# Ledger of designs, part 29: VH-VL binders against Gas vesicle protein F (gvpF)

Target 1, 213 residues: Gas vesicle protein F (gvpF), of Haloferax mediterranei (q02231)
Amino acid sequence: MSDNLYTYGVIEQEDIELEIDGVAGAERVYTVDYRTLSAVVSDIDTTDPERTDEDVQVHNTVLQHVLEYDGGRTVVPMSFGMAFKNGRTLKGVMRGARRALRSALNDIEGTVELGVKIITSSEGGVSHDAIRADIGDRLSELSINETENDLFSDRLVVNKSYLVARDRRDDFDAAIDTIEEEYGDELTVQYTGPWAPYNFVDIHIGADQQRGR
Key: E = the ipSAE of ESMFold2; O = the ipSAE of OpenDDE; V2 = 0.75 times the mean of E and O plus 0.25 times the DockQ between their complexes.

## First folded at step 16 (VH-VL; framework fv_concizumab)

Design r65 (from r60 with heavy chain K106S, light chain D36N; at its last look DockQ between E and O 0.75; V2 from the best seeds 0.69)
Fold by OpenDDE, look of step 16:
Structure r65 (fold): chain C 213 residues (1-213), chain A 124 residues (1-124), chain B 112 residues (1-112)
Amino acid sequence: as target 1 above (213 residues)
Amino acid sequence: EVQLVESGGGLVKPGGSLRLSCAASGFTFSKYAMHWVRQTPEKRLEWVATISSGGSYTYFPDSVQGRFTISRDNAKNSLYLQMNSLRAEDTAVYYCARHTYYDFWSDHRAFDVWGQGTTVTVSS
Amino acid sequence: DIVMTQTPLSLSVTPGQPASISCKSSQRLYHNYNENYLNWYLQKPGQSPQLLIYYVSKRASGVPDRFSGSGSGTDFTLKISRVEAEDVGVYYCMQGTHRPYTFGGGTKVEIK
């Protein structure tokens, strides 16, 4: 069996083992430790996994499982396709990125990322600007940080990512419910998450590290 | 056949203005965000402008912000780029490009159709 | 601005042989829970750029399966399994994650 390890993300040092679907058909997700850090991994037979929509979803799903594991974990997400030759190589990468990983973990401690996309479903409703301002104010108050995505359709009113404290998640959910109730006839809300804070961490791990260089 | 055809390029002096047009055909124009991309004489590609499907949202890089405006007429299947206060560094072939299909939930953020381009030369 | 760096600048390939082009971004291409906003374009001689690969690894319509895209984070690769004469041109990577959208400097592919 190959010693290659596919990596999903990094958490505080902890021994976790999950019998869930992993990338490329893995059926076990577990942790590999380096000092105070643990990489969430699964076995894989290649260091260059094929990027499919299915496996990308699996990747994100694994991260969600870890994020919600036993009351919640802080997770620095890895990009899809981060497969390493073996545990030694992975630990080497973690060593090189240790400072950045620790910093990221500290920054996002106790937080989750939530996605909000709102689309108009009818004509003649409230102006997009008014809706955006109202919804934006409500959700901004409940979040630590937010990012705005490009709007390529005029029917797209809101497209934002929010960093939310875990203890404020219920409040945020309730706010979304209220928004849906208030604007339900005119708007469609896509509410997604919780996610590892993809948009709020900056980790640089590239192909060279994967090759053990 | 899906196609984009640019026009309006030409020679202009620094500080001058020029208006480019792009005629779209073969697809439902109003469903797609549109872009302008230019290629410099050094063959570098540069994003110039973006406009949403209905025209409500526009985006520009700092290099052209405040000088260029992008607009569209969906009834005429037309995209426009108004260029003011032109500079030598604006010299390029200007392409209009179609945004990949956008269904709100999935976006690939690519330019899947390009016009033939129209040349803009800014020179004294 | 995100800087996209392509290597090599030029590549001369014998027909039937594989080719590989690297595109590196100055920062991670993460946005809206998506890191796939990386595209490849081919500009054949005397023509406009055409979409080759989008979303890191998806082939545009009509693109042969000898073309493949891969990568993540800051490192992306375009591969041609068997280069043909019609593949001659300049290849550009592009990130669509953050404004301003930026292109690589291009890689010229020629037949040896």
Scores: ipSAE 0.670, ipTM 0.863, lowest interface PAE 0.6, mean pLDDT 92
Fold by ESMFold2, look of step 16:
Structure r65 (fold): chain C 213 residues (1-213), chain A 124 residues (1-124), chain B 112 residues (1-112)
Amino acid sequence: as target 1 above (213 residues)
Amino acid sequence: EVQLVESGGGLVKPGGSLRLSCAASGFTFSKYAMHWVRQTPEKRLEWVATISSGGSYTYFPDSVQGRFTISRDNAKNSLYLQMNSLRAEDTAVYYCARHTYYDFWSDHRAFDVWGQGTTVTVSS
Amino acid sequence: DIVMTQTPLSLSVTPGQPASISCKSSQRLYHNYNENYLNWYLQKPGQSPQLLIYYVSKRASGVPDRFSGSGSGTDFTLKISRVEAEDVGVYYCMQGTHRPYTFGGGTKVEIK
């Protein structure tokens, strides 16, 4: 059996072990500590895992479980595909990135990411600008930060990710419900999350460290 | 059959203007976002403009922002690029390209159909 | 802007042998919770670019199964398991994750 570790993300040091599905058929997700940090990992038989839609979804689902497990915590998500030959190699990567990881944990402390898409049901109705302004103001007031995703269809009037404090999640949920009630059949809302804040951290790990084959 | 055909390229002096056209056929043009991509004499590919399926949203890199505008006429199945204040570095083959169909649940952001290109030369 | 760096700049391959092209981004490429809009295009001699691989690893319509894509984060690879004479051309990676959308500099594949 191999000592390779697939890495999902980084949290404040904590011992976690979860019996859930992991990438490449893993059945257990656990933590590897480095000083005040823990990497969330599972066992894997390669350092170059294949990217499939299934395993990308598993990666995201693992991070959602960790984000919410036992009262929740701050999670710095890593890119799909970060696998290391052993615990020593992984700890070497965490050592090299220690300051960046600590800074990211501080920046997103106590937050989650929420995704919102709002789609008009037809071409009729009020102007898109009025809808965007109304909804944008209401949701932005409840968030710490936001990023806008590109709009490729004119029916798509909102496509944003929001960084939201955990203690404001219920307010954000209620705002979404109110928007759906007020606009009725004119809008369809896709509301996703909570997610680890993928769009609000920028953690770079060198390819050489990750691809240690 | 699905086709994109560019036209309107030519030789122009620095500071001049050109308007490129792209005629679409064989698909429902109004359901697709569209792009302009150029290929420099050095064979580098550069994205230069995007327009949403109905025309309400447009995007440009800083290198052409304020000089280029993108538009479409869905009734005529036509895409346009208005290029003003042209510079020597705008010399390229210009392609129109179709964005993959966006179903509101997922987006792959690929350019799945390309035209044959039209050449723009900006030279004194 | 995200810089996409391709290596090698050119390949000379014997038909039937494998080929591999690397594309590295100057920052990580993921969006919508690890979605990744990395694409590969082939421009055959005298032709327009054509979509080969999208979403890192998905083959476009009509693309033979000898082409595969992989990678994540900053490191991406296009592989041709058995190069054929018709595979000659310039291969470009592209990221559509963060504006401005950017292409790699290209890798020329030739037959030797």
Scores: ipSAE 0.670, ipTM 0.862, lowest interface PAE 1.0, mean pLDDT 89
ESMFold2 (binder alone), look of step 16: mean pLDDT 91; pTM 0.942

Design r66 (from r60 with light chain N32S; at its last fold request DockQ between E and O 0.80; V2 from the best seeds 0.76)
Fold by OpenDDE, fold request of step 17:
Structure r66 (fold): chain C 213 residues (1-213), chain A 124 residues (1-124), chain B 112 residues (1-112)
Amino acid sequence: as target 1 above (213 residues)
Amino acid sequence: EVQLVESGGGLVKPGGSLRLSCAASGFTFSKYAMHWVRQTPEKRLEWVATISSGGSYTYFPDSVQGRFTISRDNAKNSLYLQMNSLRAEDTAVYYCARHTYYDFWKDHRAFDVWGQGTTVTVSS
Amino acid sequence: DIVMTQTPLSLSVTPGQPASISCKSSQRLYHSYNEDYLNWYLQKPGQSPQLLIYYVSKRASGVPDRFSGSGSGTDFTLKISRVEAEDVGVYYCMQGTHRPYTFGGGTKVEIK
């Protein structure tokens, strides 16, 4: 029996156990502690999990559950595919990355990531710079940070990720509603989240660490 | 058949200008973002320019920013690269490339169709 | 800029044997929610580059199943389970996460 652990993210030290779907068919997600940190994990039979759209979604869903667990948790998300041969190896990785993980947790404490994509109803058309600026200003005011994504379609007016304080989530939601009300005849808003702050943390955990090298 | 055909390459002196063209066929050109990618004599691939499906958004690396402009004529299924103030380091085979499928919600950010390339040589 | 480091520079493989190419990025490549914009291209002799793999592991249309991509974070791998003569060429990885989009230096695959 393999002791391999698939890792979703890292939180402040806490004992959490969830009966939810995990990557590669796991049915239980739980935490493994290292000092003041806890890795969110599930059991897996390999250290090289296959990347599928389904499991990527499962990965993200697990993180959402943790993010919203019992009033909310600050979660440093890990990339898909981070599986370790055993708990000792995982703890070793956490030890090596402890400073970075702590820093990341501090940076994103009490925050969530929200995605906003806005498209026009028709292909092509006139520039929407004014609308983009207006929407951008409104949402920026309610956010701690933001990232802008490349726009490859002229129908795509806004493609951004926002780092938002949990206690400002309702304000952000309301702003989105207002935007939809004001521009809804012309624009369609895709509002996603909350997510762990993927775009606002920078943690490097290499493949060699996964293999215990 | 999906096809991209570049043209306009040639020999030019440093400081000179050149305009490349790319003719697209076999697909709805106006639905796709397009790119220019060049391959140096050392066979390095370098992203040169990106233009959105309708041309509203353009992107360049710092290496060509301010010198190159990218444009398109969707009615003519054509992509263009205007290269000004050319430098020796701009010498390369220039490819036009199609952006992978884009559905607004999911972006592959890959180049799934490439032209045969057109050679640009900048030399005194 | 994200630096893509590709290894090895060249690989000579006996037909029917496997091949593996590594691509390492100077920073993480997932953009949002594990959308890793890591692509692999093959440039056959005298031809233009062609897309092999996108999103780390997705095969482009017409690409044989002997090609596979894997990886996460900053470490990615292209594998050919059984190299064939038609697989000869230079393989490039590419990141599309952040501008400027950057390519690896290439790996030349030859048949012994």
Scores: ipSAE 0.812, ipTM 0.908, lowest interface PAE 0.5, mean pLDDT 92
Fold by ESMFold2, look of step 16:
Structure r66 (fold): chain C 213 residues (1-213), chain A 124 residues (1-124), chain B 112 residues (1-112)
Amino acid sequence: as target 1 above (213 residues)
Amino acid sequence: EVQLVESGGGLVKPGGSLRLSCAASGFTFSKYAMHWVRQTPEKRLEWVATISSGGSYTYFPDSVQGRFTISRDNAKNSLYLQMNSLRAEDTAVYYCARHTYYDFWKDHRAFDVWGQGTTVTVSS
Amino acid sequence: DIVMTQTPLSLSVTPGQPASISCKSSQRLYHSYNEDYLNWYLQKPGQSPQLLIYYVSKRASGVPDRFSGSGSGTDFTLKISRVEAEDVGVYYCMQGTHRPYTFGGGTKVEIK
């Protein structure tokens, strides 16, 4: 159906149109308004898009562009695959989720998510606990919140996501640079972002909200 | 061929202890995180324990925390589950399972190889 | 703990016909950067579980393309486009996003 809309996330009401690659080969990303909210969308030929690594990455890249576009804004990300028959159906879903979406926007206002992994060299001679404590304290004081991911490899001593105020990003970047300089080749730092705050938002949109609605 | 073989199951009274072993072959054991998963008589699957590739990090659900210990000996390609203070609800077939390869870029968090299981019965 | 609810509990399928299994989580599954750690396992009669689908929709090695997974967030589906006799067994979904990692209750598939 030519009226289907693929949804990436929700922002404060704003008219945005970007000529960028979207999910399922879309060439344009734009907004659909509902009161004080806007859904970030692209056109799609189905309400059940195929989940591929490529389109998951496109979804995330679209949200990163929106997050940074024209001075940046707060973005509540949606899970991959939220597609609606038309704008009327989408607005109906936004109406039903209005309070949750408003609350989420307030909770993460002016923030981004940054990912940090710290990997020891195979010849490392440093204590994992000491490294974790040093780096953890330095990065935590620059962030609003953090989550820790499970550690499946013994070389991985930090695996965290940080919620960081947008105006503290440069400070966080500088802290990462300082850590890399201080530790040299004893550690590898994988530093990713900015991301829409996936790990700091809990918005449930169920299948009944998508199908035939 | 990639194989996991569990052993050490048996009949034990409530409050008793039992140690399970899992022998790995056909792959580089030390590169993989490992898990224990149990299947109850009602056929429910329950995650029981996780250990990182070198053994430094372990994770357990609350139901077994403090009672079960997971360990590995990478030189012997062996995974262990020490079960203490056993209860009737611990009765199950216990599987060892291999975590999908973790290369720091992507984690799929799937259990891609399973053993054939060893039966633990906790009964008066 | 995240509860994984599978429906139906069992189904009896004429060979060559499609089958569909639903798995719903009590909580959103995606983790870091829209990653859903939702897996499907098949336990054939007398065998241990084997990985069928991981990361919602990726087929494990050697799994025929008649198996497909889809979904996001809280609502996931496994489809078998044409059921064959070798597909008989119990299908389990599993979430690996939030500890404790949890499995669905299983769906038994039989040939009618």
Scores: ipSAE 0.727, ipTM 0.885, lowest interface PAE 0.8, mean pLDDT 89
ESMFold2 (binder alone), look of step 16: mean pLDDT 91; pTM 0.943
OpenDDE, look of step 16: ipSAE 0.797; ipTM 0.911
ESMFold2, fold request of step 17: ipSAE 0.671, 0.678, 0.680; ipTM 0.865, 0.868, 0.864
ESMFold2 (binder alone), fold request of step 17: mean pLDDT 90, 91, 91; pTM 0.938, 0.941, 0.940
OpenDDE, fold request of step 17: ipSAE 0.811, 0.798; ipTM 0.908, 0.904

Design r67 (from r60 with heavy chain Y101H, light chain V56G; at its last look DockQ between E and O 0.70; V2 from the best seeds 0.71)
Fold by OpenDDE, look of step 16:
Structure r67 (fold): chain C 213 residues (1-213), chain A 124 residues (1-124), chain B 112 residues (1-112)
Amino acid sequence: as target 1 above (213 residues)
Amino acid sequence: EVQLVESGGGLVKPGGSLRLSCAASGFTFSKYAMHWVRQTPEKRLEWVATISSGGSYTYFPDSVQGRFTISRDNAKNSLYLQMNSLRAEDTAVYYCARHTHYDFWKDHRAFDVWGQGTTVTVSS
Amino acid sequence: DIVMTQTPLSLSVTPGQPASISCKSSQRLYHNYNEDYLNWYLQKPGQSPQLLIYYGSKRASGVPDRFSGSGSGTDFTLKISRVEAEDVGVYYCMQGTHRPYTFGGGTKVEIK
């Protein structure tokens, strides 16, 4: 049996064990500690897992479980494919990235990421600019931060990620409901999350660390 | 056959203007975002401009912002790049490129079709 | 701007042997839904660039399975399991996560 560990994210030090689906068919997700940090991991047979749509979804689902675990956890998400040859290597990576991870955890404490994508479903509706301004103002008031995503289709009116405090999640949800009600069939809203704050943390963890260099 | 064909390149003096065109065929042009990418004489690739499927959204790097404009005519299956206030560093082969398939929910953000390129030389 | 660094600058490979190209970004490339917008292109001599890999590991249409992309975060690798004569050219990585979209400096692959 391989000692390789697939990593989903990092949380404050805590012992967590979940019997849920993990990447590459894992059935157990657990934590590996380094000082005040815990990496969320599962066992894997390779340090170079294949990137499939299915496993990407599994990766995100695991992070969602941790994010919402027992009232919620602050999670620094790791990119898909972060597998290490053993626990020692992983702890080494955590050691090297300790300051950055600690800083990231502090920055996103008590927050989740939400995605909002709005597509126009009919012609002749409200102008995109007006809609964008209105929705943007409403949601900005309820969020800590936001990012603008690229708009490659003219039918795409809004494509944003929001960093939202957990205690304001209900308000944000209600705002989305109101928007959907107000604009009715003219728009289609894709409301996703909660996610670990992918777009609001920046941690450099390289492949060299994965290889034990 | 999916194809992009650039035209309009040439020699121009610094401060001059040039308009490039890209003719698309073999696919539904209006469904795809389009891009301009240039390759310098040193063979470096540089993103130049992006335009959404219907033309409502455009993006530029700072290096060309305010000097270049991107536009399209979906009825003519054509993409354009208007280049003003040209500089020596704008010298390059300019490619038009098609955005990978976009279905609103997935951003591929890759260029899956490239033209043959048209050469722009800015020199005194 | 995100800086893309490719290594090596050039690679001479015996036909049938494997090749590996590294691409490192100055910051993480994943975005919404944990998608790394890292692409690989090949520019064969006298031709335009062509897409090989997108999303870090997905092969574009028509690309042979000897090409594979891997990596995440800031470190990505393109591998050719068995280099063929037709694989000669300059390979570029590109990030599409943040504007401005940026390319690596390229890696020239030659046959010994």
Scores: ipSAE 0.766, ipTM 0.888, lowest interface PAE 0.5, mean pLDDT 92
Fold by ESMFold2, look of step 16:
Order: structure tokens, then C-alpha cells, then sequence
Structure r67 (fold): chain C 213 residues (1-213), chain A 124 residues (1-124), chain B 112 residues (1-112)
């Protein structure tokens, strides 16, 4: 039997075991501890998993489940494909990244990421700058942080990710509902999440760290 | 059939200015964001500028911010790069490039059509 | 700025044999929750660049099946399963995730 571990993300130390679909056909997702941290993992027969659309979706679904399971917790997400030869190797990587992982957990403590894209139904009508300012002010007030994605079309008036405290999530949902009611068919809104805060965390673990050599 | 043709390159002294043009044909120009990318004599590729499909949004790297301006005229299917305060390191072949079709819900962020380039040489 | 490092700098390949090119980024290239804006371009001798691969693994329209992309995060690979004469040129990776958008230094592929 292989000892390889596929890693989804890092949480505060907690003993979790879930019977859910994992990457590469895994049927169990669980935690491996290192001091005050736990890595969320599943068993895998390789350290170089194939990237498929299905397994990327499975990776994200696992993190969303962990994010919300049993009252929820803070999750630092990892990129797809982080697989390690064994628990010792994984713990060595966690040791080497401990301060970065702790800093990331502190930065996103008690938060989720929410995505918002808004397009206008037509080129005319209400001013795009006025719409951006109005909606931006409302949603920024309810968030801890935000990032803006590049705008390649003039019909796209909002393309942002928001870092939102869990206890503000319902207020954010309500603000989106109010925006949709107020603007009616002038706008189309895509509202996604909750996500582990991918856009608010950057933990670099290189290929040689990933493979143990 | 789909085609981008750059023009306006030439020899310019440091501190000078030059305006590049890109003529588009064979597609609905106003539906696409557009870019300028340059290739240095060392064959390094560098992104230089982006403009949204209607022209409202523009983006530049720090190396050219404040010196270069990108614009478009959708009625004439034309893209422009105004280059001011030129430096020796701006010497390159300049390509215009078309952003892949932007689906509002999916952004591919690739450059699927390139022109043949126009050469800019900045030399004393 | 994100540095994109390609290896090897050049390849000399016997016709019909596979080739593999590595591209590594100085930070993670993810967008939209593990979607990577990593592209591959080929510049044939005397030509402008042409798009081969986007999203790390998806082939652009008209690109032969012998080209494939893989990888995620910081480590990406372009493979050519059987190199042909028309595959000669310089291959560049590009990241479109974080402005400024940046290219790798290129990998020259030749037939021997």
C-alpha cells in the first residue's frame, strides 16, 4: 500500500474524518496534525496526480465541505496537486511553512470568500461609474477585504472577490438580494460561494517541497 | 481571414514619441479586448498594454505606465499605441494581439490572434 | 512581478520522439478557485507567436492532438508526443493571473 497523501488545505488543529469523495477516487478525507495545525488530506497512489476538471471540482468541493462542516472553521486552501510521499514528508513541509501557514490562518480567521460579477443588460441606461460606486460602497462596507479582477468588457461593471466574516454572511446575502431587487432587469448578477479564501491567501510550496526532494 | 496589421514603427531618438496603429479585419473588432505585446532584441516577450472592448478600461505594466497610452476606434476597426518619452529599452518588435472571446462568466485570458509586428528602434 | 522560469533553454529532438518543456512560476497561478491562467505559445522561425494551450491544459482551436499541457499551481509542463518538422521554434509560457502579465524566457526546439 502507498503512503502518499493528497493535501487540500490547512486548518487549526482538529480531528476530522469524513466519508466523502476525494481526489483520484478517494472515499475518505481526514486530518494529519502538526503541532497547532492540521492538513486536510486523502490517500492517493501517486505524488503526481493528473489534473482533470472532475478532480479540480472534487478538490474544491472537499474544501467547501470542510469550510462549513460542524459549525465551520477557517481553511487555508492549497493549489490542486499537492501530494506527498508520506506523513513524515507532509509534516516536514508543514514545519517549514509553519509561520506562513499561521500568518495565513490569522489573516483569514473566521472568514469566507464570496464572488460577485455583474453585467449590464445593455450599453445604455444608467451610468456604469454610478453603478460601480453604489454597489461597491454597499458591498465593501460588509466585507473585510476585496480584490478586483481585470475588466475586459465595458458591459462588465463589477468583477470582485470579497473576504467576508462568517457572522456578516447573512448581511452580505441580503445586500445582494436588495441590489437585484433595486436594479431589476438592468443588471445580471452572478453570486458564488462560500469559498475557502483562495484570493486572499498565497502560500508557496515548491515542487521539490511537494515531492520530498 | 482574421487579420491584424501593425504600422507606424521606425527609428526614434531617446525622449521621442511614436504612434503605432493596428488595423483589424475579418472579425467583429468591438467585441474583443486588445493588447500590445513587444519582443525585445533578446527575444523576450513583454506585455505592454490592454484595452477593454469598448475602451473604458486600460491596463499597463509599471515600465510604461505614464509614458504609453492605448486607445481604439471601433468605427475604424483600429487600435493605437501612443509611446512618449521613449528609452533605448523600448526597442522591440511591437505586436497587437486579440484577447480570446470574453465570456462574461468565463475569462480565458489568452491572446489568440497576433499581427506580424512593427519594429521600433530607439537609438541616439 | 511573477517570474516565469522555463527549462530547458533549448532542446534538440529526433523526429518522432517526445519533447517536454517545464515552466515554473515564482508564485501560485490560480484564479476562480484553482483555475490557472497559464498559456503556451509557439513562435516558428520568422513568424509571430501563436496560441497553443490555455488554462494550462486546453488546446486552442486547430492545435494538433500531439500537444498537451499539464500542471497546476507553480509547475506546468508542455508535452509534444511526437515532434514533427513544423514544431520547430521557440515555445513561451505566459501567466495571465496577476498583472503585469509575464512570459517565460522561451525554449528553443530543433530537429536533429
Amino acid sequence: as target 1 above (213 residues)
Amino acid sequence: EVQLVESGGGLVKPGGSLRLSCAASGFTFSKYAMHWVRQTPEKRLEWVATISSGGSYTYFPDSVQGRFTISRDNAKNSLYLQMNSLRAEDTAVYYCARHTHYDFWKDHRAFDVWGQGTTVTVSS
Amino acid sequence: DIVMTQTPLSLSVTPGQPASISCKSSQRLYHNYNEDYLNWYLQKPGQSPQLLIYYGSKRASGVPDRFSGSGSGTDFTLKISRVEAEDVGVYYCMQGTHRPYTFGGGTKVEIK
Scores: ipSAE 0.654, ipTM 0.862, lowest interface PAE 0.9, mean pLDDT 88
ESMFold2 (binder alone), look of step 16: mean pLDDT 90; pTM 0.935

